# VH-VL binders against ADP-ribosylation factor GTPase-activating protein AGD1 (AGD1), part 24

Target 1, 225 residues: ADP-ribosylation factor GTPase-activating protein AGD1 (AGD1), of Arabidopsis thaliana (Mouse-ear cress) (q9fit8r1to225)
Amino acid sequence: MHFAKLDDSPMFRQQMQSMEESAELLRLRCLRFYKGCRKYTEGLGEGYDADIGFVNALESFGGGHNDPVCVAFGGPVMTKFTIALREIGTYKEVLRSQVEHMLSDRLLQFVNGDVHEVKEARKRFDKATITYDQAREKYLSLRKSTRLDVAATIEEDLHSARTTFEQARFHLVSALSNAESKKRFEFLEAVSGTMDAHLRFFKQGYELLHQMEPFINQVLAYAHQ
Key: E = the ipSAE of ESMFold2; O = the ipSAE of ESMFold2 at other seeds; V2 = 0.75 times the mean of E and O plus 0.25 times the DockQ between their complexes.

## First folded at step 10 (VH-VL; framework fv_bepranemab)

Design k4 (from k1 with light chain G34D; at its last look DockQ between E and O 0.85; V2 from the best seeds 0.65)
Fold by ESMFold2, look of step 10:
Structure k4 (fold): chain C 225 residues (1-225), chain A 119 residues (1-119), chain B 112 residues (1-112)
Amino acid sequence: as target 1 above (225 residues)
Amino acid sequence: EVQLQESGPGLVKPSETLSLTCTVSGGSISDYYIHWIRQPPGKGLEWMGTIYTSGSTNYNTAVQSRVTISVDTSKNQFSLKLSSVTAADTAVYYCARHETDSSGAFDIWGQGTMVTVSS
Amino acid sequence: DIVMTQTPLSLSVTPGQPASISCRSSQSLLYSYDKTYLEWYLQKPGQSPQLLIYKVSNRFSGVPDRFSGSGSGTDFTLKISRVEAEDVGVYYCMQYIELPYTFGQGTKLEIK
């Protein structure tokens, strides 16, 4: 556990502040990593678009014309190659999507979600602390001569402020614990998943081209006649 | 019964890094904060830093640029590293624990280990 | 930094007589309107410091009744109602309401 003790104390609050500072430092590193991931996935998307453009150009070069090049390229060679190129493009789009969901989205959730929740919980805690301080000041100002209805209202306000303070404190503890759990496990899982996504991408490409190897060799041999 | 024991080299050369270990026995290291406090010969006590149950730390600003406190849960121990030492860092070094607000800041102390910085 | 100032720095006491040590902080040690975080430690000759009093007046487990703490705000006192030979050593006050945690300079208690 990140918090073994939940009693409010100077050391407890110093621990919370220390964890908040650590989370902010990690947020900055995650933001830089996220920007790198976004640039990478954008590059994969552009690569996919280029793959499709290349296939379209190849199909156009070989189709609908009545010259020796179009006759040579209008048959099984073109069909096999253009099908393979479209499938390779599809594998690249799968990789792009996997990196986005496995890594980019997790980094962004930490930056904009988990650390944001810590900051909002801190704001609520600070506000609840001020309200509780004010309620205690009013309670300590009570005199024996204070009207009973006024005293009862002040005591009700004190009870409400204490309850809100304790709820805000627990919420801040929960937000910090969640952020701490993320840095211990989820980032390693996300990076490992990204490594697996790359393995699958190259495996799919290899398996596709391996099945085509006899055809590739046959076409190369024919072209060298 | 929880016990703390400091260990490390008793002599360190100037400009090198002082490295100490605080070993915890008879309890779980996940349940409390560990502090490092030092005492130069014939002088008073100086808090150096704290490591919390989360693994996060706070350091005394006087040594903040040179000190690192860490935990090794597999060995049930905490470490203090102080870089670029001088003769002014000669002291007895203590580790101490904090468990609850209801039992004070430093309720258990190690026996201390003397570290001398000299050529 | 909160400066903790102890007086006297040295104290010689006849066995069986009372002793009093003062500690003054450079700012209030009151925390959150209801708790004051001032502690007293004793370091006996050749030993590590040990906790005596926490939150101004609470005796730590095993500390004899002859030790008592009092004070508020910035002014605090440790009293020993009847000094015994085992009480010799250096007494420190300490605060931790804010970083860095600071100790007083110490008061050496001796038997005369």
Scores: ipSAE 0.584, ipTM 0.852, lowest interface PAE 1.9, mean pLDDT 87
Fold by ESMFold2 at other seeds, look of step 10:
Structure k4 (fold): chain C 225 residues (1-225), chain A 119 residues (1-119), chain B 112 residues (1-112)
Amino acid sequence: as target 1 above (225 residues)
Amino acid sequence: EVQLQESGPGLVKPSETLSLTCTVSGGSISDYYIHWIRQPPGKGLEWMGTIYTSGSTNYNTAVQSRVTISVDTSKNQFSLKLSSVTAADTAVYYCARHETDSSGAFDIWGQGTMVTVSS
Amino acid sequence: DIVMTQTPLSLSVTPGQPASISCRSSQSLLYSYDKTYLEWYLQKPGQSPQLLIYKVSNRFSGVPDRFSGSGSGTDFTLKISRVEAEDVGVYYCMQYIELPYTFGQGTKLEIK
């Protein structure tokens, strides 16, 4: 566990500060990576739009039965080509979606969710610490001449402030532990998953075009004449 | 019973990197903060840095640009690396443990290992 | 950095007599209004430092009751009610309420 000891002490708070600084440095790296991922997935989306435009142009070009290319193949090759190109577009959209969900969303959750929660928990802890310090100061200033009802109120306020302080400390520990546990292995899994998504994308594309190879060769042989 | 033992080369050439290991026995390193503290011959003590149970660190600003403290949990070992050493880095190097606020900052110390920086 | 200043820097004591070592910090070591993080260490000849006193006045396990610590704020004292031969060494005060952790210069205790 990231926090083997939960006693409030100078070293415990110095550990918390060190973990907060580490989380902030990682947040900045995740933001830069997220921006790169967003541009990549936007590029895949733009590429899909270009694929559709290219297929539409190819379909339009294949009009007119007196065209030597269309006559030689009777249209089935153009239909096979446009179907294949639409399928490749589909594979590209799957890749875009996988990169977004496996990596981009996870990076953004760390930045906007996990590290944000650390910052909010720190603010609550700081406020609770001030209140507890003030309550302890009032309690330590009590004299035996202090009215009994005033002393009782001060003691009740001290107990309440201590309880709130301990709760805020636990919440900060929990937020830091969550952010720390995501630090290395979760992002490695995300990156590895996107590599696997790329592998499957290229494998599907290769297999699709491989089955088209006889028709590609026929068209090339015709054009070579 | 937890024990700490420092080890490493006793002689390091100037401008090279000093590398030391602190081996923990009789306990789990997941439970402790580990500190590195050094003492030049005949002189006082200087805290160099701390590694926490999370693996995060704090360093003395005097050595911050040159020091790295790390952990190998599979070997129950901590490491100290100090780059670009000079004769001023000649010292006995200690590792020390902190466990809980109900005891002191450095309640268990290693035996220390002498490192001399010389040509 | 919190500067820890010890006086005296050396001390010769007849066995059986009391000894007193002062430590002054450049700022208060009071933490959260009810805890003060001042510690005393002894380094016997040829040995690693060992913890004597933590949080000003708490003796670490196994430390004889002739050792006592006191003080508050910035001024602290280690007392040995009856010095024995085994008490020879260098005594350090130390703070860790903020980084960097700092030690006093040391006080060498000798038997005369």
Scores: ipSAE 0.578, ipTM 0.848, lowest interface PAE 2.0, mean pLDDT 87
ESMFold2 (binder alone), look of step 10: mean pLDDT 87; pTM 0.908

Design k5 (from k1 with light chain S32R; at its last look DockQ between E and O 0.72; V2 from the best seeds 0.64)
Fold by ESMFold2, look of step 10:
Structure k5 (fold): chain C 225 residues (1-225), chain A 119 residues (1-119), chain B 112 residues (1-112)
Amino acid sequence: as target 1 above (225 residues)
Amino acid sequence: EVQLQESGPGLVKPSETLSLTCTVSGGSISDYYIHWIRQPPGKGLEWMGTIYTSGSTNYNTAVQSRVTISVDTSKNQFSLKLSSVTAADTAVYYCARHETDSSGAFDIWGQGTMVTVSS
Amino acid sequence: DIVMTQTPLSLSVTPGQPASISCRSSQSLLYRYGKTYLEWYLQKPGQSPQLLIYKVSNRFSGVPDRFSGSGSGTDFTLKISRVEAEDVGVYYCMQYIELPYTFGQGTKLEIK
């Protein structure tokens, strides 16, 4: 798909170079995006820690109070409020984890894994190309008077160098094809999954607080009497 | 059997973007490298750029800051866009195909479309 | 950029007589595996260019055998053994071993 022509021609090598340059530009954009994602998930984690701190303070306030109004009407309702607020904090930690797993990890795999493999495959291809070129030069320099054992060794070296070269070429093609596939498909899925995670987070939060509305109204009605 | 046909506006104003399409018939769009070559009136041929089956591109350095070549698979078409045009961009624009090493670099050409840059 | 220089720039030939066009590159067009990527194109009056010869000496499908290509390194020749009226047009050599791909300036073939 990505490589319709596999003959080692000038256009084949020009295509490989073009794909390598495109992959590097995308790597830089992914790295910036990854760093933004890390800052965002760190902020969610800090927000969760703050939520727990707030709930702990509210629990302490309600637990140490012995006013008749607080014991008779406020204590049980305040416990419902602290339980609900703690659960909202849990939803935030779930969101943090989902963003990390769905987006941040995939960006990092592309940067450190997929593009790195392209660069290593290029190095191996270049090395194998030089060895193959040198083996071909030795073979083409053979004379009719060359000793049979020397000629046989040179021919064996040529065959080995060609085999290694073709393996390195296939590996580079495969690495480039893999990186190109990520460009087209997997990042759209990751971003969309992240948006869905946010939708679920806000929906869960709304539903929980909506269930608390009768208890809020109960306390407010008592306070006005 | 495989045929290429260029199309687009014949007249473009200076500083605007020239936009051309190359429609492929008689073959699968995914099997070809497509090249764009232009020829100013009475002058020689200039390679503009190539799009590979992967969708990656190479451009002539002389125009690389202004040229974009792309593919629209739903329309079986390739596109050339050249921004910030001047009178020097007046030319016949060709698209050409490469399929195999045994058929050369530009083995099938479209008929060309004349683009004049004038106010 | 590899500069492709054609000689002559214009050529008038009596029908039935041979013609020869030279192309020089500013550097060797020898590529890997002993292959040389030099091509010849003909642009007939009012038409698009058409491929004649690829890899120095291989005739493209449908090209008459009166056309032949030869050469190596930096010097290449297109020959027409017996020029016919249909051979009128501008002939270009071209390389693609390096970007940008470059053409010669063209040789206009006319009939006397």
Scores: ipSAE 0.620, ipTM 0.866, lowest interface PAE 1.6, mean pLDDT 87
Fold by ESMFold2 at other seeds, look of step 12:
Structure k5 (fold): chain C 225 residues (1-225), chain A 119 residues (1-119), chain B 112 residues (1-112)
Amino acid sequence: as target 1 above (225 residues)
Amino acid sequence: EVQLQESGPGLVKPSETLSLTCTVSGGSISDYYIHWIRQPPGKGLEWMGTIYTSGSTNYNTAVQSRVTISVDTSKNQFSLKLSSVTAADTAVYYCARHETDSSGAFDIWGQGTMVTVSS
Amino acid sequence: DIVMTQTPLSLSVTPGQPASISCRSSQSLLYRYGKTYLEWYLQKPGQSPQLLIYKVSNRFSGVPDRFSGSGSGTDFTLKISRVEAEDVGVYYCMQYIELPYTFGQGTKLEIK
């Protein structure tokens, strides 16, 4: 439980301010993390492009079936190598996409959704506070000589302002509680999913290259003749 | 019913970190704001910081770069850490509780623990 | 920071006589809803501080009725109608309407 006592006191408001400052600091950390994630996924995309370029160059170097360079490298085995290298590139692109969706998108949702709601709730609370303070001052300024209909209107305005203020106060409490409850579990899930994506990427790559070992030995035996 | 007790080393060397605990008995510690207040020998009281039920904190600007207050609900404990201490940090350190607007800011205090900073 | 200034800093009183301690804040302590968050604490020799008065004039549970608090805005007073030997110690006023929370410098009460 993030809030144990809801009476509007100096310490209650100091708690709310402290939680808002903590949420803003976390937002800034999330933005830095998001920038790091974008840099990483851009690197994976560039790596994929480089993989394809490398494979294309290797295929061009090997030439066709009748090319002496292709025959010298073992012909059909070299085709297996280029196919395998191209497939490893596609695994990297899958990893890039998974990191983007599992982590980057969630970081941005927290910043633009959850923390934004806290900021909007604070604005509404501040406005409702001013309105309530003004209505209360009008009520406290009533004199015995004040017309009955004017006094009744001031009392109705006070009631309405108090209700709106309490609604805005509890909405701000709810927004702060929601932001606090999300930070641990949401990010843990996203990071763990990213780790699993890396596990799958390296496992697939290892399995594919492990199957190439006999063909590597075949080429080495040819090269030593 | 509710009681607070501070504990920690009485002697700390300059430049090191002072580390104290406040142990709560007789209630649910998740319902209280906990404050740390210190008193140099023969001098007045200085509020150092507050930890709220959410785990968020406010610190006195005079110490905010060096102080950390935290909670461990599984041990019914609050902690104070003050880094880079000097002789000026020699004081009795108190923890105090706030529960409700109807009973004042610091309605229950621990007994205090003396911390001396010397070479 | 809100500065809290107490006078006198030391007070020597014959048992049975009244005592009065003043506390002045550098800013009004009036908060929302007409509430004023000024408190008085007593630190008896060798003991931790204890709450006496909260919100200017409310005695904390177990505090004798010879203690009373008054004041508004920036000017506050703690009165003891008949000082007893157990009232010896240092009295502090304190505010918490703004951070940092601040105490007065203390008033030492002694028995003659």
Scores: ipSAE 0.633, ipTM 0.878, lowest interface PAE 1.5, mean pLDDT 88
ESMFold2 (binder alone), look of step 10: mean pLDDT 89; pTM 0.928
ESMFold2 at other seeds, look of step 10: ipSAE 0.632; ipTM 0.873
ESMFold2, look of step 12: ipSAE 0.594; ipTM 0.860
ESMFold2 (binder alone), look of step 12: mean pLDDT 88; pTM 0.917

Design k6 (from k1 with heavy chain T100V; at its last look DockQ between E and O 0.69; V2 from the best seeds 0.00; counts 0 for: pae O 2.9 > 2)
Fold by ESMFold2, look of step 10:
Structure k6 (fold): chain C 225 residues (1-225), chain A 119 residues (1-119), chain B 112 residues (1-112)
Amino acid sequence: as target 1 above (225 residues)
Amino acid sequence: EVQLQESGPGLVKPSETLSLTCTVSGGSISDYYIHWIRQPPGKGLEWMGTIYTSGSTNYNTAVQSRVTISVDTSKNQFSLKLSSVTAADTAVYYCARHEVDSSGAFDIWGQGTMVTVSS
Amino acid sequence: DIVMTQTPLSLSVTPGQPASISCRSSQSLLYSYGKTYLEWYLQKPGQSPQLLIYKVSNRFSGVPDRFSGSGSGTDFTLKISRVEAEDVGVYYCMQYIELPYTFGQGTKLEIK
């Protein structure tokens, strides 16, 4: 990926730090975006509730028995209009759910999960680096006069510290690679899918209302009598 | 055999943006860090910034508010943009590579391109 | 910023004679695991800089063995055992253990 080889050099560590800073900047932008998405999906939900309320009011206004207003607004053509308006509301609720799943949930996972894992992996790497440096210093200070049991313990501690360091480095690289992969690809896919969801929503709405056009014209002609 | 070639306009007006490219030939760019280094006429070398294999960057604090380094992998090109230039930005501009696991920080240099900032 | 100070700034040498260039850093260049990341570059007249020495004392590929580097901590030296006409140019030391990467002022080597 972005780490061709695990070479521990000043430039390699500077690359890791640069990627960590980039991930934090993206987290802040994702948080703003997530808040906008939540507000948008809440608005769609409120719009759905309003759609249902409007249709209910229209049906109630047209209700009744032998009232001339009731007959005009409760006739078969008006029933087709109220059914269509309910369907459009349903399409809006589907859109709300799709935006939440495809975009809002992914943004939140990046903010609270993926970047947090990078920060935790950095902490573990820093600790392991200090421990390994200390173990190396003790090992390099050994003299041939050092007691054999003390020297053996120092050598075992060095091996353990090296292993822990290598594991911590791998985990930090893995966390950074995961966050970078989402930065490069998953958000573009999510935004594109969200746009397609909007296209389908408006297409469905248009097709439904297009079927209503002859009935719209019929009612307008009747109203001009 | 990897080669680097800088290109761009040799003259830029004050307050405008200097824009240069570094074209890489003869190898894969996936394993390289690319650096931009400049040299005012008759003066020493100044590191401006680095772009890593990840696409992330680090810049010299002296220019960090004005500099942007980027990569276009489809063209095998790296770019340098330096905004709000003054006469002090007149220099030869080099790109240089660091290959990860290589023996040195800047093991291959481009030939350099002279940029003059003048009305 | 780590300041790299070279002495002398100019050096005139008779061909075949030795040359020595000093580089002092404002802080230790010792890095993790006992490694020191100090490099030397040569910029010949009209050319781009070229890498000579990396990690204090390692010659880059193709660099003649008359070039040698030494030093530790804050004090480093580049030596040329027998200067040749092709060695003229400006020599720079450089560090990259911390950002920003910094070069010395340069030492101009000329033939007497």
Scores: ipSAE 0.473, ipTM 0.819, lowest interface PAE 2.6, mean pLDDT 87
Fold by ESMFold2 at other seeds, look of step 10:
Structure k6 (fold): chain C 225 residues (1-225), chain A 119 residues (1-119), chain B 112 residues (1-112)
Amino acid sequence: as target 1 above (225 residues)
Amino acid sequence: EVQLQESGPGLVKPSETLSLTCTVSGGSISDYYIHWIRQPPGKGLEWMGTIYTSGSTNYNTAVQSRVTISVDTSKNQFSLKLSSVTAADTAVYYCARHEVDSSGAFDIWGQGTMVTVSS
Amino acid sequence: DIVMTQTPLSLSVTPGQPASISCRSSQSLLYSYGKTYLEWYLQKPGQSPQLLIYKVSNRFSGVPDRFSGSGSGTDFTLKISRVEAEDVGVYYCMQYIELPYTFGQGTKLEIK
């Protein structure tokens, strides 16, 4: 209901231009948000790599030596710890993927898809406007002495150009209405889904470490003897 | 029959924000563009801005950095806010309607409200 | 910005006599489809402006037929065939084919 009526007028076209400017400003904000999301997901990926490196170092410190530290770090309880730490890294990778899918991809679709369609519809409308203006001027230049077959061709060209112009105008209105509608619900859903993904990540991490508490206590008791 | 009524404070101090309301009766605001036009005492008319049925706006470049036009559809009201006012902003302020069926640009006007900017 | 220039700036007319007001725009007001968006408004003393003529020559609802508009391109005229006492006020021309919308300076019509 963003357009009350579709009558073409200076004010109607000014409304369209105003909506195009609003869509472009939102596109720039979405692009900045997308860049922030990309940096965040890259940080999660590097964190995963660091998790794997930490577990590998812990396993190396405890493995293959004949001293008491090697025996302790190579035991079955320590193996449970390294498995758990790898699983926490996996939860981080799932979070990274969920943020990418739920938020980053939607931001990029708006920037490259929805606003791009507005820009293409504007280009088509501008071209159709020029063609229609040219056809109208040819029609207005007709003289009463003009041959009937030439006049009929010019009248057919005017009708065709008008039809193309009205189709282009409707398509631009539709693209603008679509972009305006998507900004409200698509982004709310995406941000909320991202928050839920963080909730799941911390819940899984807590549950895993909670299950490890007796084994943590067992290792601490061994370290105190 | 659509009617427009401006309301707001008649006196505003310099550097403060002028805030006016245009109340629409006898029709739905979804069918109209609403304009704000002002007239300094003894002077001509100056268009300030337009709000469209979409909620988007266009402003006169002379005031664009200071003006905000908005709509409250639940109250059938439009608002004008003009920040950082000076004595030059002393004027009668009108809201006007454009019916989006190809009639004239300002086919219905409110009665106007006088706003004086002084210390 | 399209500048709208009115002449004369004031006009004193004997009742029953014709009046003519000129409006010149700094660029053509011709728009798509051969339409020209030039309007005339009357502001009676102590009142809000009211629409008289839209799209150069179309009288708004309730406007007496003694008012007529004409012109094209950059030059436009409002005529009153027989001025009456109720016609006193300031007349403005206005364009809205591009932003900002602009009015002429006004022409004050008085009864002599």
Scores: ipSAE 0.447, ipTM 0.806, lowest interface PAE 2.9, mean pLDDT 86
ESMFold2 (binder alone), look of step 10: mean pLDDT 88; pTM 0.915

